VHH binders against q9xw16. Designs and how they scored, part 177

Target 1, 132 residues: q9xw16
Amino acid sequence: MSGWNAYIDTMTAAAPSIKRCAIVGAADGSVWARTEADNVFKASEEELKTFVALFNDVTQVPAKGADIEGVHYVVPRTEESLIFGKKENTGFFAVKTKSAVLIAVYEGPNEVAAQVRKAVESMQTYLNNAGY
Below, E stands for the ipSAE of ESMFold2; O stands for the ipSAE of OpenDDE; V2 stands for 0.75 times the mean of E and O plus 0.25 times the DockQ between their complexes.

## First folded at step 15 (VHH)

Design wc2 (framework vhh_gocatamig_d2; at its last look DockQ between E and O 0.01; V2 from the best seeds 0.00; counts 0 for: pae O 7.1 > 2, placed apart)
Fold by ESMFold2-Fast, scan of step 15:
Structure wc2 (fold): chain B 132 residues (1-132), chain A 120 residues (1-120)
Amino acid sequence: as target 1 above (132 residues)
Amino acid sequence: EVQLVESGGGLVQPGGSLTLSCAASGFTFDDYALAWYRQAPGKKRELVAGIGTAGDTVYMDSVKGRFTISRDNAKNSVYLQMNSLRAEDTAVYYCAAPKEPPEGYGFDYWGQGTLVTVSS
């Protein structure tokens, strides 16, 4: 759906340090939109289904970590609708809305991570207010 | 306040071993993943090893098979056993913990660091 690509563009414009991102269905992990071409988000359907199911009980996630694009991340902690992970100099933020999960993969230090988290949470608020 | 105190660094010859220890206080240790980072001169800090609340681990590719991270919840301590050390492992090593909600972006509390020098 081309309309959802506009939200991908908004997030990457707000935080240029986002390397890849996607908007997926919260119920099944189906891809609604993702970065493309050289920045293609490459998670499989099966991986995304497993990943979105983590939001059913985020308190268990720091015990087992999370996998995105075939990469295993340690998850330092979670919040009700937020999972974030770290691996070397990369990381991700994933937030759940009513109907979607937003996933942003980035590279850089904590100053970069702060910008990425802000961009993803701003979009989470926007989509929740829009009924998604 | 959150405190992380590292120890165990030093000078070691290539192929040698060191065990780093981190004593943590000021937070609910058992509820969080913990990590070891390192920073070599002129380089950015990078995650060397991380350990989840039930012992799940992640390692930087260049240390996998040589380093082992572990935790002792009864002692509020996290450890990094470093074997087969190489010159490229020379860095200041930092113990790290996440901030409590709603703040934080990863592992945001850092210790003072302990210097590991691998040289002949």
Scores: ipSAE 0.787, ipTM 0.907, lowest interface PAE 0.7, mean pLDDT 91
Fold by OpenDDE, look of step 16:
Structure wc2 (fold): chain B 132 residues (1-132), chain A 120 residues (1-120)
Amino acid sequence: as target 1 above (132 residues)
Amino acid sequence: EVQLVESGGGLVQPGGSLTLSCAASGFTFDDYALAWYRQAPGKKRELVAGIGTAGDTVYMDSVKGRFTISRDNAKNSVYLQMNSLRAEDTAVYYCAAPKEPPEGYGFDYWGQGTLVTVSS
């Protein structure tokens, strides 16, 4: 059993609107775990490398947006360890831990975003306290 | 060798209480966060509760106010006090600890699990 897969399951269970999810290395975007099968997270290694690098200077991200799985999202604003984006009835939340980036792509109206954020930030807190 | 051994599971009626224990060995217990997971048949494994090295805790929403996670570093043990148990709490409960970096990428330490059945 992969421990990281359990974290994926935890986030997706906490927010049913999450369609795809991944845990990747903050340094290089390497995939530690991701949703698979019918909900496979499809971001490429190169894309993830670029994505995690956004956290080096989050202040520039709103001007440029962010790409995940070949989809371009508008990023209204960022926080030090949080990047979120929107595209029509979809969006994503990405949070950075000490060594990882958690990415959750969701589908639904704006009101579901709060639950997605909560799920991802809860996991962020747990992993930070675990040293990750 | 890392070992996590759960105990305390069993059959309990709705509204009842159980205390799960997990005895850990084979690693520096004080440096690790600990967690309880559960998995019901046909459902995804989910984080029930976690406790950091500083004693900070996290809970899934459905167990807040009912479950309490704690740790005793002197005994290398983590506990899950479960009160007001519900049928939906029925699951195999696992004790887990994440590996420390750089060894910890991709894997956690897991116990064999203990079955909790809540039924009238």
Scores: ipSAE 0.016, ipTM 0.299, lowest interface PAE 7.1, mean pLDDT 87
Fold by ESMFold2, look of step 16:
Structure wc2 (fold): chain B 132 residues (1-132), chain A 120 residues (1-120)
Amino acid sequence: as target 1 above (132 residues)
Amino acid sequence: EVQLVESGGGLVQPGGSLTLSCAASGFTFDDYALAWYRQAPGKKRELVAGIGTAGDTVYMDSVKGRFTISRDNAKNSVYLQMNSLRAEDTAVYYCAAPKEPPEGYGFDYWGQGTLVTVSS
């Protein structure tokens, strides 16, 4: 379990505009790792349970948007294993692996959104190849 | 070809109202959330309001209660009703839509914009 924090560090290093992120279980939203201290990822397990269930039918997500850390985001569109949302100058990208959902919350212009998407999708690929 | 055409901008006094319209074509309008952005002189574009496929909305905090985003899927159109306008709302306003998968990072298609000037 102690190694999961290294994956948090890898994503935040790859995209410095990530302000908070987490790795949570895809089945129940349980937190495997998250950013801590001043940048604590502060979603409750009940909020995360609701969030990961969105991946059961991503096509419905743009109708209602998504909530992370008590913030409501508009979801422009989705992909099979990808949900992303926008609110003011912030956003999130979330991707599903075999066992987990990776969530990254960022601030900044579209250029940093591209970096964040690349960071979470690279980790998605890595974890899927590792069986997670 | 995706096209987004804004209209309805103009000069208005503080406290006044204005309705912006956006006509969209070249994509399946009903499948996507849509948004209004604005860009004031010397500032970056910022998301003002977004609207989901079933009418769910998100607003920039400074415009909540004053601006209302809406959509009419039969007309492939998005609207921004702006009330209680302030000088700080002066900007070019852009209608925006997402790119088709797997491209894009948010709202990635943009219109040419319509200018809103709020002054005495």
Scores: ipSAE 0.692, ipTM 0.879, lowest interface PAE 1.2, mean pLDDT 91
ESMFold2 (binder alone), look of step 16: mean pLDDT 81; pTM 0.802

Design wc20 (framework vhh_gocatamig_d2)
Fold by ESMFold2-Fast, scan of step 15:
Structure wc20 (fold): chain B 132 residues (1-132), chain A 120 residues (1-120)
Amino acid sequence: as target 1 above (132 residues)
Amino acid sequence: EVQLVESGGGLVQPGGSLTLSCAASGFTFDSYALAWYRQAPGKKRELVAGIGSGGDTVYMDSVKGRFTISRDNAKNSVYLQMNSLRAEDTAVYYCAAPKEPPEGYGFDYWGQGTLVTVSS
């Protein structure tokens, strides 16, 4: 969708510690927008299709973990519309809206993770209110 | 009251082994992943190993094949078996657990830590 890059820019401005992020379709994992160039979000469409399907039953995710950009993450726990993972000094937050899944990959300690989660959840709220 | 109590640290020679233990209480242990972090003096904390509720594991690249994380849900305990220890493994090791929903952003409850020193 045209203009979706503006939402990527909004999230990265709110949390500069986001290294890479994307907005993808909740039904199929199709990429609507993502960071590019030196910060390109490298997940394949096949991987994203698998990833968004995890939201069909988030309770199973902590048992198996999750894969993003070919990296396997341990998932500490989930919420109905939230999956987050950790590996070494990196992590991700993924939130589901009505029509989209927002994925942000970051590097840093828990204080950084807090900022990233806030940015992603603020955008989740905005998009849900906009009908997405 | 969430409590994480580590034990098993000590001084060991390069190539040696240690087993760290963590006793956890005050939360729904079986439903969550647990983790071991470490922090060397003047360095940032880093995730060494994590274990999911179903036994799924993750390891930092430099310890993969040498360290093994495990859990015992009946005892509310998580363990880190460390083999082939190197000088660069010297750090305070922390057991960590996530906060209950809706709070948290990873592994947010931490133990007091146990010191591992690898030296000759």
Scores: ipSAE 0.726, ipTM 0.874, lowest interface PAE 1.0, mean pLDDT 90

Design wc21 (framework vhh_gocatamig_d2; at its last look DockQ between E and O 0.92; V2 from the best seeds 0.84)
Fold by ESMFold2-Fast, scan of step 15:
Structure wc21 (fold): chain B 132 residues (1-132), chain A 120 residues (1-120)
Amino acid sequence: as target 1 above (132 residues)
Amino acid sequence: EVQLVESGGGLVQPGGSLTLSCAASGFTFDTYALAWYRQAPGKKRELVAGIGSGGDTVYMDSVKGRFTISRDNAKNSVYLQMNSLRAEDTAVYYCAAPKEPPEGYGFDYWGQGTLVTVSS
């Protein structure tokens, strides 16, 4: 009973263009919750550990890109608690809170990306205010 | 403030090659990734290739092995070398750059584009 699945549902309801998403531990990349079944988020524990470590120095990320679910993304730029990437018609937004990293993978143009970014940033704010 | 100026497009036969160039100004070129998008008539823009600030690259699957993206930070330029061109590569090609924080969702600035036509 994680209870964290309710936050996954909230994000996907706010931005239906999210294909897959997860909430993982900021320290180790351990999965707290993720989308399941046809929308299962398929990142390995090793990949997630590597990914969350990118937040230790986001300024290096545009130089090397980022990998999620075995897919390599170019990272246009970063912000202190935000990494986003692009590949073909797909992209992701990842935001860091005190204890967690929220990752959302989507498909679509910049109008879709805007909706996804808003959804993950809203959840980031909520979790930070809740002490996570 | 951001300016992206593409050149190098033209008409080529299938199997031919073209090199596209983009001159960029008005932003922190050396710290950001740059990209090439394309758009065929009546279709949405798609990311063809991207290059990170350190030279890391990404390609759409249909051009992988045929196209090569590169950058020259001293010249504030990004290039797309296109080999083994196919009819389906016909499109307007756009150089693209991200917006400065806190805005943006990917590559949000585009140049005017350069037309590539592949036909026999």
Scores: ipSAE 0.764, ipTM 0.889, lowest interface PAE 0.8, mean pLDDT 90
Fold by ESMFold2, look of step 16:
Structure wc21 (fold): chain B 132 residues (1-132), chain A 120 residues (1-120)
Amino acid sequence: as target 1 above (132 residues)
Amino acid sequence: EVQLVESGGGLVQPGGSLTLSCAASGFTFDTYALAWYRQAPGKKRELVAGIGSGGDTVYMDSVKGRFTISRDNAKNSVYLQMNSLRAEDTAVYYCAAPKEPPEGYGFDYWGQGTLVTVSS
């Protein structure tokens, strides 16, 4: 609970197919917490700044896709506070809260993706309710 | 009601070429990315290529440089040009699209598929 790392643990526990994830500032992409050690979320600050700016107009994202950790993903579609993408057997879900963007990178087919989306959106709701 | 109808599959020799087509209807084609998946016997479906609404593309590593995905929004169609075909490209190929909001987790709709067989 103390520090942002607890929220990382909560998401990865809720959806074990999440391989890496992060909580970053919505304004600048600054990393508040991320998976570490053997599962380091390794996106650069510059990449994250570009990524969070996609939420300024999510309707443009399916046209050009998105980059996370140097991997380019096709984005099938978006929702107001949700961007998700696919590349081979991997994908990501990203959601925006009042102050942050939650990013989860996973492996597996659409069946596991449902669990990932639920985990990330549950945390989105929690942080929004907490004022973040 | 979403419909995706693949065509263009067949028997080809190694090194040959084939163009797959997918006619799509029942969703906002112009605003979504589309994809081709394939499934070889005994294997999981895998994303072969995806194409964004503005033409952005993603390919699986083993087909990059050999396959080209494209789309024609006026015809609600997506295509897969397959060159330098190999035996491992033998599979049923599926056109795929996302579900409308708020549902879905990726490319959630699939056609019936079209069989591509690459054999000597």
Scores: ipSAE 0.714, ipTM 0.886, lowest interface PAE 1.1, mean pLDDT 91
Fold by OpenDDE, look of step 16:
Structure wc21 (fold): chain B 132 residues (1-132), chain A 120 residues (1-120)
Amino acid sequence: as target 1 above (132 residues)
Amino acid sequence: EVQLVESGGGLVQPGGSLTLSCAASGFTFDTYALAWYRQAPGKKRELVAGIGSGGDTVYMDSVKGRFTISRDNAKNSVYLQMNSLRAEDTAVYYCAAPKEPPEGYGFDYWGQGTLVTVSS
């Protein structure tokens, strides 16, 4: 396991509703770490490349939605370094750090989303402070 | 103040149709995605359909092909056309919108809801 896997474990521990999680390069969508085993994060490299590029202009994302793991999500709104989406009882949070994008896919009622956002933003802050 | 006012609910027989409407105010309507949720007795509130600001749509699997979400930005309104209604569609239906930054984690504002009862 790479050192980045520890951050995956930290996020998933902080928010049990997270089903799959990944840390990818902000520049190219390359996978640095991801959940595996029973909860494999399955986004393709091409999809991730497209996804991380959404952060180049987040203002357009609510108009088009976002795709992760072949699933299309409606994106209620965005922030400069935050994209989140919803579908049925699932959703995702994606946050951008200096060099990475953290993606967490979760399942549950809306109330669990608050904890997921907190988890990924906490990691975002940590990584940013660490220079990543 | 964000306001979401639903209308169009009522009693309908199985196989029937209803159109729900939501009038929204208090936020930049054309910038945000909107959604319809529903809550049946004893169940959690669930996302039925969402529509992006550009018109992309998302549906829960059980309503695909039967329900259609649409929006009219000029009227600050979102709609849910419900066809081929089933008993399991019985619920209070809520129009939903996100909070403006930096708050919120999905669709955070809800209307008072409109009751849809599907029964023979």
Scores: ipSAE 0.921, ipTM 0.961, lowest interface PAE 0.5, mean pLDDT 96
ESMFold2 (binder alone), look of step 16: mean pLDDT 79; pTM 0.790

Design wc22 (framework vhh_gocatamig_d2)
Fold by ESMFold2-Fast, scan of step 15:
Structure wc22 (fold): chain B 132 residues (1-132), chain A 120 residues (1-120)
Amino acid sequence: as target 1 above (132 residues)
Amino acid sequence: EVQLVESGGGLVQPGGSLTLSCAASGFTFDEYALAWYRQAPGKKRELVAGIGSGGDTVYMDSVKGRFTISRDNAKNSVYLQMNSLRAEDTAVYYCAAPKEPPEGYGFDYWGQGTLVTVSS
């Protein structure tokens, strides 16, 4: 695997409950790396462009929810660089770094969500420290 | 600190209706999404319906078209209108709210619950 795919591997190793994930450009939503094959992250370019723009004002997101892979999620609340959502037994965490947005989709209860959030935030810290 | 108090549960026949109410206090109600979860005997808790601060909604597929979630920010209340009830809807229903930053993983505060029994 080249370049950014190593970071996908690191996140999924840290939280095996992640079903699909991606690293995308913060400015445009362009995919830098994503899970592939049986776990392909399949959000469209237009959806990702819309999604990363949510980080321009996260305080508005709980009013509208968020769409990832054609699925609409309720967003309970946000933090400065964190958006998370819920629908049935699925959820996501998305965090913004200087240059990237990391998105992880998972299935399971809040105990699983805690593991996924930890993995995504660890990678966020790593990439910020690396200048991304 | 955070308090969620459910009411409106009871025994109802299949095809009947119930309205559940939740009174909330101790957090920034107007800025958060709220949800209804349920737990049937021997099953895990599941998200039935959620409502964003601006009225955006999500529903589990099996209740879509039958249940309606709503909120009244002036009363700090969230409601679940349940129509065309089925035996499978029998569960304890919980009102749920997120934890305030920096903690939380979804809807992390739950009330005591209100029992809904659908039986003939």
Scores: ipSAE 0.757, ipTM 0.887, lowest interface PAE 1.0, mean pLDDT 90

Design wc23 (framework vhh_gocatamig_d2)
Fold by ESMFold2-Fast, scan of step 15:
Structure wc23 (fold): chain B 132 residues (1-132), chain A 120 residues (1-120)
Amino acid sequence: as target 1 above (132 residues)
Amino acid sequence: EVQLVESGGGLVQPGGSLTLSCAASGFTFDHYALAWYRQAPGKKRELVAGIGSGGDTVYMDSVKGRFTISRDNAKNSVYLQMNSLRAEDTAVYYCAAPKEPPEGYGFDYWGQGTLVTVSS
């Protein structure tokens, strides 16, 4: 049980196409909250540490792609605080705040991706305004 | 103005091969990943293969080992080498590129497509 789980619930309610998501520390990838049970977000501690380090220079990420939950994604492009990836019918959006990284994995076409990006960016704005 | 122009589609027999080419213009080609999608009759578009700016690749499971995506940044081109073609590979194949920031959700610019028909 975590107070941070309320934010996970808010994101999944806003975009039901999110299959799994997590809020992790920007400095070390430590898990603050994640989806559980049948929708458990399964990234290892080492994978998350590697993933959050990508935000140190997002311009390098499209060259190498990114790994989440043992799945390798092609990264089409990045923005200063945004990494997104694609593989088959699945994708992810990850956004960085001052102290956190939000990661959402989804399935579906670009219309679904738009909903997921909006939900993750809304939470990013909220957490930044709250000082996180 | 972003333009993606596909070529190389055609009719082949099962077990045959084709090479698809995509010529891209109007954006910073070497900074972005590019992809090939396909849409079979009565199906939704699906990501077949993607290639990162540094040559990193992803493939749909059903084409892995048979298809190879590659790019030539000097020519602003991306290619899909298709070997051991099967009837289920019959589709219109689309070259795709991301929109520039702040827009986009993946690969949002699409070419006109090139038809690949695999017929016994």
Scores: ipSAE 0.748, ipTM 0.885, lowest interface PAE 1.0, mean pLDDT 89

Design wc24 (framework vhh_gocatamig_d2)
Fold by ESMFold2-Fast, scan of step 15:
Structure wc24 (fold): chain B 132 residues (1-132), chain A 120 residues (1-120)
Amino acid sequence: as target 1 above (132 residues)
Amino acid sequence: EVQLVESGGGLVQPGGSLTLSCAASGFTFSDYALAWYRQAPGKKRELVAGIGSGGDTVYMDSVKGRFTISRDNAKNSVYLQMNSLRAEDTAVYYCAAPKEPPEGYGFDYWGQGTLVTVSS
């Protein structure tokens, strides 16, 4: 039983357009919480370990893109603690906190993307202030 | 101001080919990924192909093997080579670039677009 699922619920309530999301350890990509059942986040342990390592140098990411749930995304640009990607009608936002990485996958246009980014960044701020 | 200028659209028969070009200015071209989107009449805009700053590519499933995106950093240009064109490829094609930090959600700047019509 993980108390971290409450934060998954908070993010998906704030942005209902989030299709799948997860909270993983920043050091190793270990899953702390993720969406389940009809919205199961399907990334492997190996993929997540590779993904969180991208935050060690985000400036390299637009050159190579990023993989989440076996899907390769083009990464338009990055910020120090933010990676986002696009593929067809899908996208993701991933933000790093002190101890965690929050990943949210969504479907829809830029209006939907704006809501998802806001929800993920709000949770990032909350967790950083809580010491995570 | 970011500017993206597309060219190369036209009328072509099914099975034909076109090369689209995009000339970009107003940002550090080599640092960013760039993309081609399309919008068919009455349909939503969709990402056709994207290319990262290091040449990494992504394609819409229906165009894989038929379309090739490429870039030339010395000319600040992005290209879309379109082969084996189908009627369903008929759309206005847009070159797209991201906004600079801290704004943006993907590819947020668009060119004026270039019309591709595939018909007999």
Scores: ipSAE 0.754, ipTM 0.885, lowest interface PAE 1.0, mean pLDDT 90

Design wc25 (framework vhh_gocatamig_d2; at its last look DockQ between E and O 0.93; V2 from the best seeds 0.83)
Fold by ESMFold2, look of step 16:
Structure wc25 (fold): chain B 132 residues (1-132), chain A 120 residues (1-120)
Amino acid sequence: as target 1 above (132 residues)
Amino acid sequence: EVQLVESGGGLVQPGGSLTLSCAASGFTFSSYALAWYRQAPGKKRELVAGIGSGGDTVYMDSVKGRFTISRDNAKNSVYLQMNSLRAEDTAVYYCAAPKEPPEGYGFDYWGQGTLVTVSS
């Protein structure tokens, strides 16, 4: 039974535009928790291992884009602990903590994306302060 | 000051082609992805195509195979080649760029746009 599921619920409640999200290990992409049921986060662990490795040098990511759940996103720019991408009317925000990467996939226009970024960064801060 | 200036729009018949251009200034063009958005009457803007700093691309599903985004870093320009145009492609087309860190949520700046009308 994962206690990490409560953090998934917290993020999705904070930003209703989040359709799927996950907390994965920063070293290996292993899934600690994810949205389930009708909105299962369906990235493979192999894809997630590749994805979390992007944080080893975020400056290279805008050149290549990023893949999540088999969808390729253009990455407009990055920050040291933040990668975000766009595809049509969907996007993602991903943030790195000491031990984890938080990934949120959303639908909606850019006006809605601010809520998503705030939700993942608030959780990033919380987990970092808790030692994760 | 970020400036994005679109050109190349016009009236074309269904099945026709147009090339849109965007001249960019006021930011480090080669470091960022760029995008084309469009807005049809009564609709919200939608992302048509994006191109990464190294040439990686994404397209909305309805234009894939018909539109090609490209960039020329030496000219600080991004282009959209539109082929096999349909009436549904009628819109104002906008070139777009991200805000500098730590702000922004996607492609947050865009120009005044260029009108593409596809009609018989």
Scores: ipSAE 0.678, ipTM 0.872, lowest interface PAE 1.3, mean pLDDT 90
Fold by ESMFold2-Fast, scan of step 15:
Structure wc25 (fold): chain B 132 residues (1-132), chain A 120 residues (1-120)
Amino acid sequence: as target 1 above (132 residues)
Amino acid sequence: EVQLVESGGGLVQPGGSLTLSCAASGFTFSSYALAWYRQAPGKKRELVAGIGSGGDTVYMDSVKGRFTISRDNAKNSVYLQMNSLRAEDTAVYYCAAPKEPPEGYGFDYWGQGTLVTVSS
């Protein structure tokens, strides 16, 4: 049973501007669920392992940026459990829970980014309260 | 609060060069990434170049190899060296910085901008 796909659907319904997203294990970057078909999230296992390790010290991330799906993003700043990045008209928000990292890639201006951030933070709160 | 002051814009011939400067204040400059955006008349704003707190850079594909972003933490300044300018580079250029936590969605503070016109 993969109930985790329901959380992907919840996030994309809340923020339709999300182009691709995934829920991965915080310890190893293993994929629990991701968008599929034309919206498939295409990060390698190695890249995700590297990415989730950034949450061990988020204060270092703005110095070097972050890579998702082979795309390098500048990271403006971070928060304790939040990394976000920008490149041209695209961006991402990644939030860490106790056991997972939620990653959402979007396209659009800051108004779109605000909606995406709200969607991933709402799911972060839900999963933390559920013990994940 | 955050203040960003751009300078260096002007009229230049195709193939020419300009250096844009941005003086920043009101935040912990060395801890944040900074960016240059541009907006042409009737177009949406777009991220031209970004520079991380440690000097890591990103560029819009159409300017890569022609533009160079740099920073000077001692002077709280960001620069954009623009070479081999094209008519398509004509735009108002904005220096941009992130908002402090817990707000923000990217580069949310912008200066007033500096006009770059590439024309013969």
Scores: ipSAE 0.757, ipTM 0.887, lowest interface PAE 0.9, mean pLDDT 90
Fold by OpenDDE, look of step 16:
Structure wc25 (fold): chain B 132 residues (1-132), chain A 120 residues (1-120)
Amino acid sequence: as target 1 above (132 residues)
Amino acid sequence: EVQLVESGGGLVQPGGSLTLSCAASGFTFSSYALAWYRQAPGKKRELVAGIGSGGDTVYMDSVKGRFTISRDNAKNSVYLQMNSLRAEDTAVYYCAAPKEPPEGYGFDYWGQGTLVTVSS
């Protein structure tokens, strides 16, 4: 898991507005790495199992929203491997790789989301190329 | 071209009510969530309420119980019922929609806004 923590650090460094971040198994929502200490990613594996299953049919997600860490987000729209949500001044980006889901929860004005998306998609590309 | 046209703003006394309307066009309305944002002078634009394509809703804490977002897909419209208005609700209110794939990172399109002034 130590190797996966490096990817958490890379994403959080690339987008300072990211408050919490996790890398989980795409199949079962198992946590491979997550932010800890003052920024603990608190989603349970049970919740994550439900969350990663959203990628089985992303077209339905905007209709129902998504829950992370017990918080409900409105989902403006989705893409095949991308789910993002908004609530107040917070939001999340979740991207799916070959075997993982990367989740980043961020806080700030609307425009900071662009950097968060870039960070998670960059990691998505990297991991996909690496076979993960 | 995406168009969002807000209406319904105005001057109201504290405790009063307003209903904002937004007419949307230029995208598949029923497929996307919509939102209302507001921006007060000197402050950042903030998400007031969002409504998913299926009707799920989110609100900022300060408006919970007072504001209600709703949508009418047949009319390509989204609404914000604002009750028990407070001075701190004074702002320009914007209807918001996401960009269609692959662009966008939230709610990316905005109307021109409608001014809501709550003052005694």
Scores: ipSAE 0.922, ipTM 0.961, lowest interface PAE 0.4, mean pLDDT 96
ESMFold2 (binder alone), look of step 16: mean pLDDT 79; pTM 0.794

